VH-VL binders against q96il0. Designs and how they scored, part 44

Target 1, 167 residues: q96il0
Amino acid sequence: APERGAERRDTAPSGVSRFCPPRKSCHDWIGPPDKYSNLRPVHFYIPENESPLEQKLRKLRQETQEWNQQFWANQNLTFSKEKEEFIHSRLKTKGLGLRTESGQKATLNAEEMADFYKEFLSKNFQKHMYYNRDWYKRNFAITFFMGKVALERIWNKLKQKQKKRSN

## First folded at step 17 (VH-VL)

Design S9
Fold by ESMFold2, fold request of step 18:
Formats: C-alpha cells, sequence, structure tokens
Structure S9 (fold): chain C 167 residues (1-167), chain A 120 residues (1-120), chain B 108 residues (1-108)
C-alpha cells in the first residue's frame, strides 16, 4: 500500500507517486509492485551486528525474492506475447484487421479466448508444477531458519541476563 | 559475466569413475538448475540429467539411472557429475548447462565442455 | 519417451533461405528450442519457446512450431551460419529434456 508522509519524498521527485525507500532504516520495507513481475519487492535491512544465522536467513529471503520476481516477470512476458500472437493469428484466419476502426487493438470474444487460456495453461503446466514444488521447499527453508533465528535471539537474551547477574 | 567453467579433460580406464566439476559465476547459483549433456565423437547431444542448485533434487536419464550421481556445493557455486563403471562408449565431451527456471530459455549458458576418454 | 527427428543435413547457397525441420509427436503442444553448435564449440541457444529470439541472435533467424513439426528458418544465409543445429523439447511423462539428432547446415 502507498505510504503517507515525508519518507515518500526523500529520494523521489515532486509529484511522483512511486515508492522511494528511506535512506536509513532499521526495518525491512515493502516497495511498490515491480512493472514486469507485478510483485512487491522487500528492501532488506542489514543490522550492524547481524549474526551468521541471521545473514543466512536474509540471503535466503533475498535469493527467493529474486527467483520469484524473475519467474513471474518471464511468465507475464510469455503470456502477453503468446496472447497477442494467438489473437493476431485467429483474426488473420477470419479475414479481420489487427486494429478496430478506432485504432484500438482488435481482440476475440470470450469463447474464442478460452481456447488460448486452455492451451497456455496446458503448455505451461509442468513449469508451474516445478515452480510450486520449489516454492514450497523455499518457504519451508525460510520458516525453518526463522525459527532458528528466533531461538538464537532468545538464547542471546538469556546469556545477557546471566552476565548482568554475575557482575 | 555469466560463466560455467568445467574441470579439465580426463583419461580413464574401463570400470573406473569420473567426476566432472562445473563452477558457476555471474548469477545467483541457487536460483537455477544445472543440466549435464554429453556428446560422443561425431554424435549428437544426449541429455544426462539435471540437479536443482537449491534443493539438490535430481532427475536422471533412464539410460544412466544407477550409474550417475549429480551434486552441488552452494558455498562454491559448483555442480558435480560423477559417472561410474565407465566403458568405451562413455567417451564424450561432457557439458554442464544452466537451465533457466524450468523451460523459459532452457539451456541459455553452457560450460566449455570436458573431454572424458575411456580406453585402456 | 519423446523422440525428435531432424534431417541429417541441409545445404543452401549464400543468401538463400535455409529451413531445418524437427518432428515429434504432439510437438506443437510443447515449446521447442534451437541450438547452434560450431565445430569444437559449445552449443549456443538461437531460438526459444517456439518463436522467440535471444538478444544477440541475428534477425535472419526465425522459428515456428505447429502440429508435429518445429522449423528453424535462416533467411539470407551466411557462411558463418555453417554449423550443426539441434532442436530440443521435453518429455511430459518423465520430465526429461530431449534433443533431436542434429542437422548439419552447409553453406556453399
Amino acid sequence: as target 1 above (167 residues)
Amino acid sequence: QIQLVQSGAEVKKPGASVKVSCKASGYTFTNYYISWVRQAPGQGLEWMGWISAFSGDTNYAQKLQGRVTMTTDTSTSTAYMELRSLRSDDTAVYYCAREQVYHDKNFDYWGQGTLVTVSS
Amino acid sequence: QAVLTQPPSVSVSPGQTASITCSGDNLGSKYAYWYQQKPGQSPVLVMYQDTRRPSGIPERFSASNSGNTATLTISGTQAMDEADYYCQTWDDSTGYEVFGGGTKLTVL
């Protein structure tokens, strides 16, 4: 969602509604949807005293975001190009123009477009199965490391409390 | 930029094993699969299998099932292919290839190839 | 298991159009990919997802995939296009990657 306030204007020109992350923050930030993937990127905070385990979790999250952004950017591009090619091929076969009289891109009715959607899903079914499997494996790994980081932080808090009592 | 650099040529006796390495650079290694493809002298390309650099999941060609093992080391961005019980018809150039997210561009970058010669 | 069949060789004169076919059962329901391999070199991707051309590949390369046949077309063929060309797809039942046997393109 859009933010209201001064942080939106730090690195952006006046009158622009795009998200501009703060120059300095101690928190992760969620940016606007990427033009190609339509996914909202996370801008990760790197604390000064990040543990090796915390670093592994952050890198895993960054890698997974990159992976997911690339998959959907590529899939969206493929979908758009194949949809256009399908429409143009069917219009040509029917003897119709590629543009309406008003200059708007010509298209097909819903029944005709259903053939495209079915063909596209069938052609890309195996890709999506592997993507879903890999997505679950990545999310399981992220959840596992989140648990390990939480445990590490509890342990460090207990060690700090024990040190204060012994002083 | 993006590179796959393979280990050097090998000469092996029948019955031995060979392990070929493929070091990746210039991209996030764990976000891609690595496929292994071989080419016997004067012959076409033969797909051997792939490995996910993230999960270690593999899929081996039926012909090689039981003789091939593919692994990765994410700390060095390196993939490995081991072929056991070598015979003379395993003489080939062995390529690693990056497989982009399943089937987008598929094999968009290839290693330089590793010649494995099996002879006594 | 899917099988892709290519002619062993194709010959053209410089400037003419070369067509290399790749036949396989129901190939048009899957994506087809094309690789160029020059002697002593690794394969190079020249067409992907039936009709797409990677950045850096000349516009004279085009491709199609329909029914049981994918076709790589090189217009205005040049001597530097002399190479082996492989088509590739996958097998739906196993997930295996499948290559055609290769076609040697000879330019006079």
Scores: ipSAE 0.724, ipTM 0.871, lowest interface PAE 0.8, mean pLDDT 86
Fold by ESMFold2, fold request of step 18:
Structure S9 (fold): chain C 167 residues (1-167), chain A 120 residues (1-120), chain B 108 residues (1-108)
Amino acid sequence: as target 1 above (167 residues)
Amino acid sequence: QIQLVQSGAEVKKPGASVKVSCKASGYTFTNYYISWVRQAPGQGLEWMGWISAFSGDTNYAQKLQGRVTMTTDTSTSTAYMELRSLRSDDTAVYYCAREQVYHDKNFDYWGQGTLVTVSS
Amino acid sequence: QAVLTQPPSVSVSPGQTASITCSGDNLGSKYAYWYQQKPGQSPVLVMYQDTRRPSGIPERFSASNSGNTATLTISGTQAMDEADYYCQTWDDSTGYEVFGGGTKLTVL
C-alpha cells in the first residue's frame, strides 16, 4: 500500500502524471497521488476578492496539506528502508540469500514479519503520538475557521439583502 | 536556501534578561518546531526547550522552568528565546535549531549561534 | 530523565577506523542521532534514525544502535573529521531532547 502512488505513475501513465488543471478553474483541484506520500494533493483556487478570513483559512489548509504530505512521505520511506533492512538481517542470520531460486526477492513468513511490525511501531511510537496530537490541533483550527468563514458569508448576504430592501 | 539567522552577541549583567532572535527562511515556518540549545565555554550541548511554530506549544527543560520564555512571530518567520534572571553560568553560545517533523532527521538546520556573556 | 553517556575523547591515526559510543538505558528502543561540531561552528547532523546518512555526508560515516548503545563509526578517518561529536535522543516521559556529553575526536 505505501507504494500505490508510485505504481500508478508507473503502470497507468496515460493521463495522471501529465494532467494539467484548467488555468481558469473556480474550484480546488485534486491531483494525482504523490509518489512518496501516496496522498492526493489539493490545488487551491484563489478567488479574486478573497476576504482576510478566507485567505487565512486557505493558507492554513495549504500549510496543513504540505505538513501532512511531508509526514507520510517521510514515514513511508522510513518504513520501506527499515523493512528491507530487517528482512536482510534475518535472512543473513539464517544463512539465506536475498533472492529465491526463482529470482524474486526473498522475504519472511507472516509470523516473522509481525516481529518487524512490532519493533517498528515501538521505535516510532512517539513520532505518531506527536503527529496525532498536531493533526487534531490543525483540524480543529481548520474547522473553526471554516465556521467563521461560513458566518461571514451569511452575514454579508444578510447585509446586502437588507440594503436592497432599504432602497 | 534553508537558513536560520540569529541576532548578534550580547553582554549582560547578572539579574538582567536577554532575548535572542532566530529568523527562518527557505521553508514553511509553521510546519516545524524550533529548539533552543546552548553551549557554555568548553562544555557540551544543553537542550533548553522547543516551541511549535504552529500552535505556540512549548516544552522547557526542567532546569530552566520559570526563567525561559520561547515565542514565535509567524508573520516574520522568527523565533525568540528570552532568558531572565541571568547568572554568570548562563554565559554560553545560544543556538536555534529547526526540529525535523516528529524526530525524523531531528535538528537538521542550525543557526550560527549567539554568544551571551554574563559578567559583572 | 534519559541520560546519554559518551567517552570524553577518542584518538585515531589517519586512515584508521574511529568508533564513538553513546550509552543510555534502552537506547535501542528509540532512534539515535549524531552531530559533528568543529571549533567555532554550529553542529551539523551527520547520522539520523540510528543508521541513516544525510545527503552530503561522506559514505565513511556509519552508525548503529542496539540494546543500550549507539555507535558512530568513521572509516578511513581524515584530519578534517577532527571535531566534537554528540549523540542525541529523546526522553519518553518528558518529551525532552537529550544530548550526550560529547566526544572529542583527535586524528593524529
Scores: ipSAE 0.703, ipTM 0.860, lowest interface PAE 0.9, mean pLDDT 86
Fold by OpenDDE, fold request of step 18:
Formats: structure tokens, C-alpha cells, sequence
Structure S9 (fold): chain C 167 residues (1-167), chain A 120 residues (1-120), chain B 108 residues (1-108)
């Protein structure tokens, strides 16, 4: 049976953690860290009587979570790949093998690695700037909608109390 | 499957405006940018600008500032590009593209293109 | 504004290696991207972040970026590789996306 070569899916699967919260839970759950992003996914609770505003907030949180998961997964993969390529390139330039005589993976010194980090940060600077900008915007939007939902809930509770007093 | 489907070809007179649509599907629309790129007949690719589908922030090429407006409708996952004060040199195929500004790929998916002809 | 310069055309025989260059000031300090465009079709991303190949792109495609020059290399060039190729990067000051002028690859 020919070994089906593992197609290296270079795209970090948006693997929503297979963590299933208990069916009867009325709370958000935090899953284990994702293997690619190292971020802990949140499983959002969906109320039976979810308001349109609550739904909008939940959607925004879900989309933002997906956005963050994808960013960090890709960032970590890019970092790992470029680091490996850098090490290999430098070792080759030095006429050194990828493995030491002891069979250990050959490594570069701290000074050489500092050059890698500097270059990596430089190349990814714009990406990080856009990410940071939009991270603040997303979190601001989430916070704003959280406030609106809180106000809506307060208002609904007040209306219910008034209706109970009139009956 | 990720797709960007653009509106059909347009024929306009000089001084008119054109609005091209780009409907996105198969991904979370608000997590990406949409860039617009045009290509005049027999010419290279020219970047026009981008829009954030989340924030609505835009960045337009200097050459097109004041004439171009990019918008998005998140409810329909559709991006729009309006070009005003059309000239003959605006005759081109206009492409929308998904821009992975936060990720490892840049223009990873493209629309099929929209031919805009500006003729007297 | 950053400017990317490409040769207008490159010719290669089938099975030979094609090399397309893209020159820009300090291009090696940024990422380079490459797009293939066939006549009447939309551009297709063939290389991203200097050296990375998207899924579905043949292994014969490779790229590098160093100094002021990014290079797209197509080993064992096939007739189907005949297309226009565009390099792309960004301008740090404006955030503009910048395309090269394009290179027509002809497979003779």
C-alpha cells in the first residue's frame, strides 16, 4: 500500500479545539491551548432567547477569536520556518552540517540568532502594526457591544419589574 | 470554497462613475481586507487601494485619491469600488482580491475581473 | 514610493530553468510575493513571503529575496508555465501595495 505522503497542509487548519463543553452548561468555556496559535479558544454559550444585540456581540467575539487564532498560528509557523531556513543557510555558509558529531541538531550562537530576530521583526513590522491597530479596534468594539448588552439587560429587568408592579 | 465574484462588464462615458461589486464567500469576510487592482489593456497590474472589511478603514493609491471610494457591506459579504470622473485611461479590467494583511499570504484569492470601458 | 523593476520578457526552452528578477530598494528587508497571470485570467499567487509556496503550486516554483533583488525560479519549465509574472511588495511609508511591471515568460 503506497504510503500516502502527508500533504503538509501549510495552512494551519482553523482547528477549533474539539473541546465540547458540557451540554447543560450556561457559561462560556475555555478550551486547551491550540497547538498552532497557543491561544485558548473560548466556546461561547448561546442563550435560548438570545437578543439581536447579544447575537451581534457573540458573532463579533467569535470572528475576533478566529482572527486571533489564525494570526498567531500563521505567525508561529512563519517564525519557525524562517528560523529553520536561517539556521540552515548560516550553517551551510559556515560549511557546517545540520547535525553535530554527537547527532544533535546544530545551532547558531546568540549573536547570529540576534541577526535573525532583527531581520524577522523588520520584515514583519508592518504586519504587526496592522494587527495591533485592528486588535485595539476589535476589542474596543467588543467592549462597546458588551456595554450595550449590559444596558439592554438592565432595561429588560426594569421593564419586567414594572410589569409585575402593575399586575 | 473561497470565492470572489465580481459584477459584470460596464461601459461608461467620460465623466461618469462606475461602481463594481465583489461578493465574497467561503470565509469570514470581516477578518480580511479587500484590495482592488486594475489592469489596463496590455499593461501591468496597478494597485488601487484596500479596505478593511472589519473597520471600513481605507487606503487609496495617491493617483486615485478623491476619485475612488471603497466600501463594504458585511451583511452581504460584498465589497464595492466606486470610481468617479472616469477617463479613457481608466479603461481596464478591475480585480478585487482578498488581502491577508495579518497572515502569511497577501493577495491569495482574486475575483474574475470586471471590464470597465470608458468611451466617448 | 517603492518601485519594483522586472525584465519585460524572459525566454526559456522546455525543461530548462527560468529565472525572473525583481529589483527594488531594500526589497530584501521586506517580503516579496509573486503572481502568475495567464491571458484572460486573474492573477494567481505562486510565491509568498519570499520563499513560501502556496498549496497547489508545483515544487518546480521557488523564490528568494536578498539585498535589493527577489528572484522567482522555475525549474524544469513547462509550456503551461508560459504567463506574465508579477512581483509585489509594500511601501513602508504609505502602506501601498506595489507591483512590478511584469515579466512575460515565453517557453520556446
Amino acid sequence: as target 1 above (167 residues)
Amino acid sequence: QIQLVQSGAEVKKPGASVKVSCKASGYTFTNYYISWVRQAPGQGLEWMGWISAFSGDTNYAQKLQGRVTMTTDTSTSTAYMELRSLRSDDTAVYYCAREQVYHDKNFDYWGQGTLVTVSS
Amino acid sequence: QAVLTQPPSVSVSPGQTASITCSGDNLGSKYAYWYQQKPGQSPVLVMYQDTRRPSGIPERFSASNSGNTATLTISGTQAMDEADYYCQTWDDSTGYEVFGGGTKLTVL
Scores: ipSAE 0.848, ipTM 0.923, lowest interface PAE 0.6, mean pLDDT 91
Fold by ESMFold2, look of step 17:
Structure S9 (fold): chain C 167 residues (1-167), chain A 120 residues (1-120), chain B 108 residues (1-108)
Amino acid sequence: as target 1 above (167 residues)
Amino acid sequence: QIQLVQSGAEVKKPGASVKVSCKASGYTFTNYYISWVRQAPGQGLEWMGWISAFSGDTNYAQKLQGRVTMTTDTSTSTAYMELRSLRSDDTAVYYCAREQVYHDKNFDYWGQGTLVTVSS
Amino acid sequence: QAVLTQPPSVSVSPGQTASITCSGDNLGSKYAYWYQQKPGQSPVLVMYQDTRRPSGIPERFSASNSGNTATLTISGTQAMDEADYYCQTWDDSTGYEVFGGGTKLTVL
C-alpha cells in the first residue's frame, strides 16, 4: 500500500513560482526554473489600458503556461517515481541493497536501464502524441493573436497620426 | 474545489434528440478534456467520447458515430453532449468526467449524472 | 478493439482481502485505472497508472498490472468498500477509452 508521503510525490504542484517581480514593473518577467517542471515561468505584465484583444492574448499565454507547467511537473514526477520503483524492484530481485558502500543510491547499468526507458516511452507514447498535437495548436493560436495585436497597434498608431495631422 | 454540475433528468420519445450540459468550476476549463460516459440501468460504464475544451477536437466511440455531437462553451466553462435519433436502448445515466488528457489520472472528477429516459 | 474482462462478482468477509481482476490483451504494456461506484453515486477514481493511489483513498487499496492482468486488491475489507469496481485502459489503435464490465464486491 502506497505511503502518504508517496501520494504527495504523485501530485503535480500548482504552477505557482516563488519568484516575485518588482512592484510596478512594465514588462513581463521570466522567473527561475520551477522545482517540478524545470520550466521558467513568465510573470505577465498587465497594463492599465489593455485592449480586449491584448487581454485575450495574455490570458491565452497564461493558461498555456499553466497547462505546460502542469504537464511537465506531473510527467517529471511520474518518470522519477517509476524509475526508482523499477530500480528498486530489479535490485531486490538480484538480492542487492538499495545503497552502495558509500551510502549513495544504487543504480542499474545502462543495459539494464534500457528496459525501463523502452517500457516507459512505450506506455507514454500516446500521451506525448496528444501533448505534442495540443502544444502545436496552442502555439498556433498564440502566434495568431500576437499577429492580431501587432496589426491593432500599427492601426492605432496610424489613426493617431492621422488625427494629429487633421488637428 | 473542482466540480462538474450536469443538467436535470429528461424524458424523450424515440427519434428525438437530447442535449446534456456539464458546467465545470474550480479549474482552468480549457486545459482539460471532457469525456462522456453512460450507464444503462443495471449495466456497466460505456465510454461515449471526449472533447478538448481548448481546440474542440473530438473522438467519438464507433458505436455512436453520426449520432453524437460534443461541444464546449469556454465563456461559461460548459460542455455539451447531444445524442440524436434516440432509441429505447439509449435510456441511461449520462456522466461527464474531467479527463486528465494523456492518460495520467484519466477520469479524476465526475458529474452527478443525468438520467435520460427514452420511452413511447 | 481492446476488451477488458472482469468477474461479475466477488464476495469477502469483513477484514479479509478482496482481489478483483481485469484481463485484457497486452494490458501490462499500458496503464490500468480503477473506479469505485456505490449505488446511486458517480464513479470515483481509486487507483491510477497501475499502482498509484490518489490522495483521500485509504491505503488498504492497492493495485498491480503485469502481462494481461491488472488486479485491484483491498486489504482489511470494510463494509463501506461494498461497491461496483471498474477497470479502465485505452485502445492503442483508436485512442478509445475502454472500461471493464464491472465487478460487484459484496462484503458479507
Scores: ipSAE 0.714, ipTM 0.867, lowest interface PAE 0.9, mean pLDDT 86

Design S9
Fold by OpenDDE, fold request of step 18:
Structure S9 (fold): chain C 167 residues (1-167), chain A 120 residues (1-120), chain B 108 residues (1-108)
Amino acid sequence: as target 1 above (167 residues)
Amino acid sequence: QIQLVQSGAEVKKPGASVKVSCKASGYTFTNYYISWVRQAPGQGLEWMGWISAFSGDTNYAQKLQGRVTMTTDTSTSTAYMELRSLRSDDTAVYYCAREQVYHDKNFDYWGQGTLVTVSS
Amino acid sequence: QAVLTQPPSVSVSPGQTASITCSGDNLGSKYAYWYQQKPGQSPVLVMYQDTRRPSGIPERFSASNSGNTATLTISGTQAMDEADYYCQTWDDSTGYEVFGGGTKLTVL
């Protein structure tokens, strides 16, 4: 049987947190931090009579959450990997091993690490700019739709009160 | 599975317009950008521009400014590229590609390409 | 505007190491990406963020980016590796994506 080579998914698995909120919950739930993104996922409540506008808001929130989870998971992975590569490269250049004589992981000094951070930030600057820009756009859109949903709910409550007064 | 499926080959006259479609599937369409890249026969890859599927923001290559329009339809997860005032040198295979602007900033998935031939 | 320069062609014998260079001003301060394109096919991402390999890409593919030069290295080159290779980066001022001119790799 040919050993199915473990596809090393170097991509952070889109691990949907297996956190299942209680079935009877009428509220959004916050899960534990994701192991890759370190973001706490929100489990969005779906009302039985979800309006098209509420559905649109929920979908936007879900997509935005997915977007954030993917971004930070990838960012954290990239950072960790590049940091390790940088350390290894610098140690090698210095003729130092990856481990000290005491068996501890060899580290670089603060100045050398500053070079890494500078380089990393430089390389990722555009990505961060696009992320930040779209983060604001997404949050503004979410806020806007939250307002619309709030107005819709108020209007529906008023209509129901009027109908009860006329009967 | 993630796929980008483009519209079929087009033959156009000089001065005409062409609109190529790119239907995306297998991922959250609005979380990515779509870039368009063309390749003239026997030539290299030329980036044309990108569009945000979320915001509709666009960035077009300077050479194509005023002639190219990129759009998206989020309801159908489809990107469109319109090129106007076609010239013979616009004869190329046109590719749509998913761009991971927020992640790795690469073109990780490509359409199959659309040949656009501009002939008199 | 950023310009990426690649050699137009590289030839290598089977089993040897192929190296394709991509030169650009301050390229080492950005990420480099590499695409493989076979005749009549769409480009395929083979390397991203300088040194990262997508799933499904053979381990014989590696890349580096230092100074003004990114390098794609194919160790133990095979006949199936014959293709056009393109490097890619971005322009910071415009946000444009920039491709190299492409390199035809021939496996002799």
Scores: ipSAE 0.842, ipTM 0.921, lowest interface PAE 0.6, mean pLDDT 91
Fold by OpenDDE, fold request of step 18:
Structure S9 (fold): chain C 167 residues (1-167), chain A 120 residues (1-120), chain B 108 residues (1-108)
Amino acid sequence: as target 1 above (167 residues)
Amino acid sequence: QIQLVQSGAEVKKPGASVKVSCKASGYTFTNYYISWVRQAPGQGLEWMGWISAFSGDTNYAQKLQGRVTMTTDTSTSTAYMELRSLRSDDTAVYYCAREQVYHDKNFDYWGQGTLVTVSS
Amino acid sequence: QAVLTQPPSVSVSPGQTASITCSGDNLGSKYAYWYQQKPGQSPVLVMYQDTRRPSGIPERFSASNSGNTATLTISGTQAMDEADYYCQTWDDSTGYEVFGGGTKLTVL
């Protein structure tokens, strides 16, 4: 019997959604929600004459997207695993099986689950603080670079208009 | 493959400064923190501080306040730790480690270590 | 400042179960992490977020964290498991990372 290789399920593969935007698109595309993070990935358009500032903005957006995808994928996986472990441990302590007599998955009551949520929030509080802090910093940086790119584009358009008037 | 490669061993006199480098590869450098941990000969692990590779924010252990400076160069994906006013008790192996502050909050990858010897 | 206390040494026979404890005030309200360090090598993460095992770490490694005590358990201990083991957590007030004093595991 071929040993079914234990699928190491635990690393959420950074599976970039296989969504490929149309080759001729000149716009950013939004993919379907990722199965782990539940975030919709953005496929960023790369212009043929991308300026160094536009490239910097695009890279920052891509890195920030990757950062968010990893955070939420990990958070969702951690929550699901810890919840399951908590339920199993409590059922075992009660001398209850994982399944009811009707064959349904045994569940805990709302009070018992409240204890899980309190513990989970406590353990993850610091992570969330760091995430939120850096989320604001990243978005501020992105917004700042968006403004710079907008100004650069305006300036380039003005220069082109002046050159057309002088000829 | 994710790797952290540190600079070579250093020998310094008391009162001198040492700067250790840690070059990161195989991942998006700015999405993680770099922590520094030291280990004196025959002793346990001592956390020194961390730096955000994105923002440059730092947090230093109280014992090292005023003597340690952590920096990053995002263009080279390199972290630096400078320790000033070296003492004999600063003799240790110094490690850089990638810290997933936002994710698992662990030290998942470590450098090979840099021995710093402080001798008169 | 949070302090983590580990036994300085634990001895186990091959094939037996080793248990290494890490005690700290309200440690069960935080995540515990475990690192293995062999002589002349860098530390290696062996357990994270109390019970999670990194890829490449053998299934004989398990951990728990409850109350004030985290425990690393190595079932069917092998000679290759001889190393120093460190627990780690954080201090909420300072944001400092905190290591235990380390435990030398000897396989007799």
Scores: ipSAE 0.844, ipTM 0.921, lowest interface PAE 0.6, mean pLDDT 91

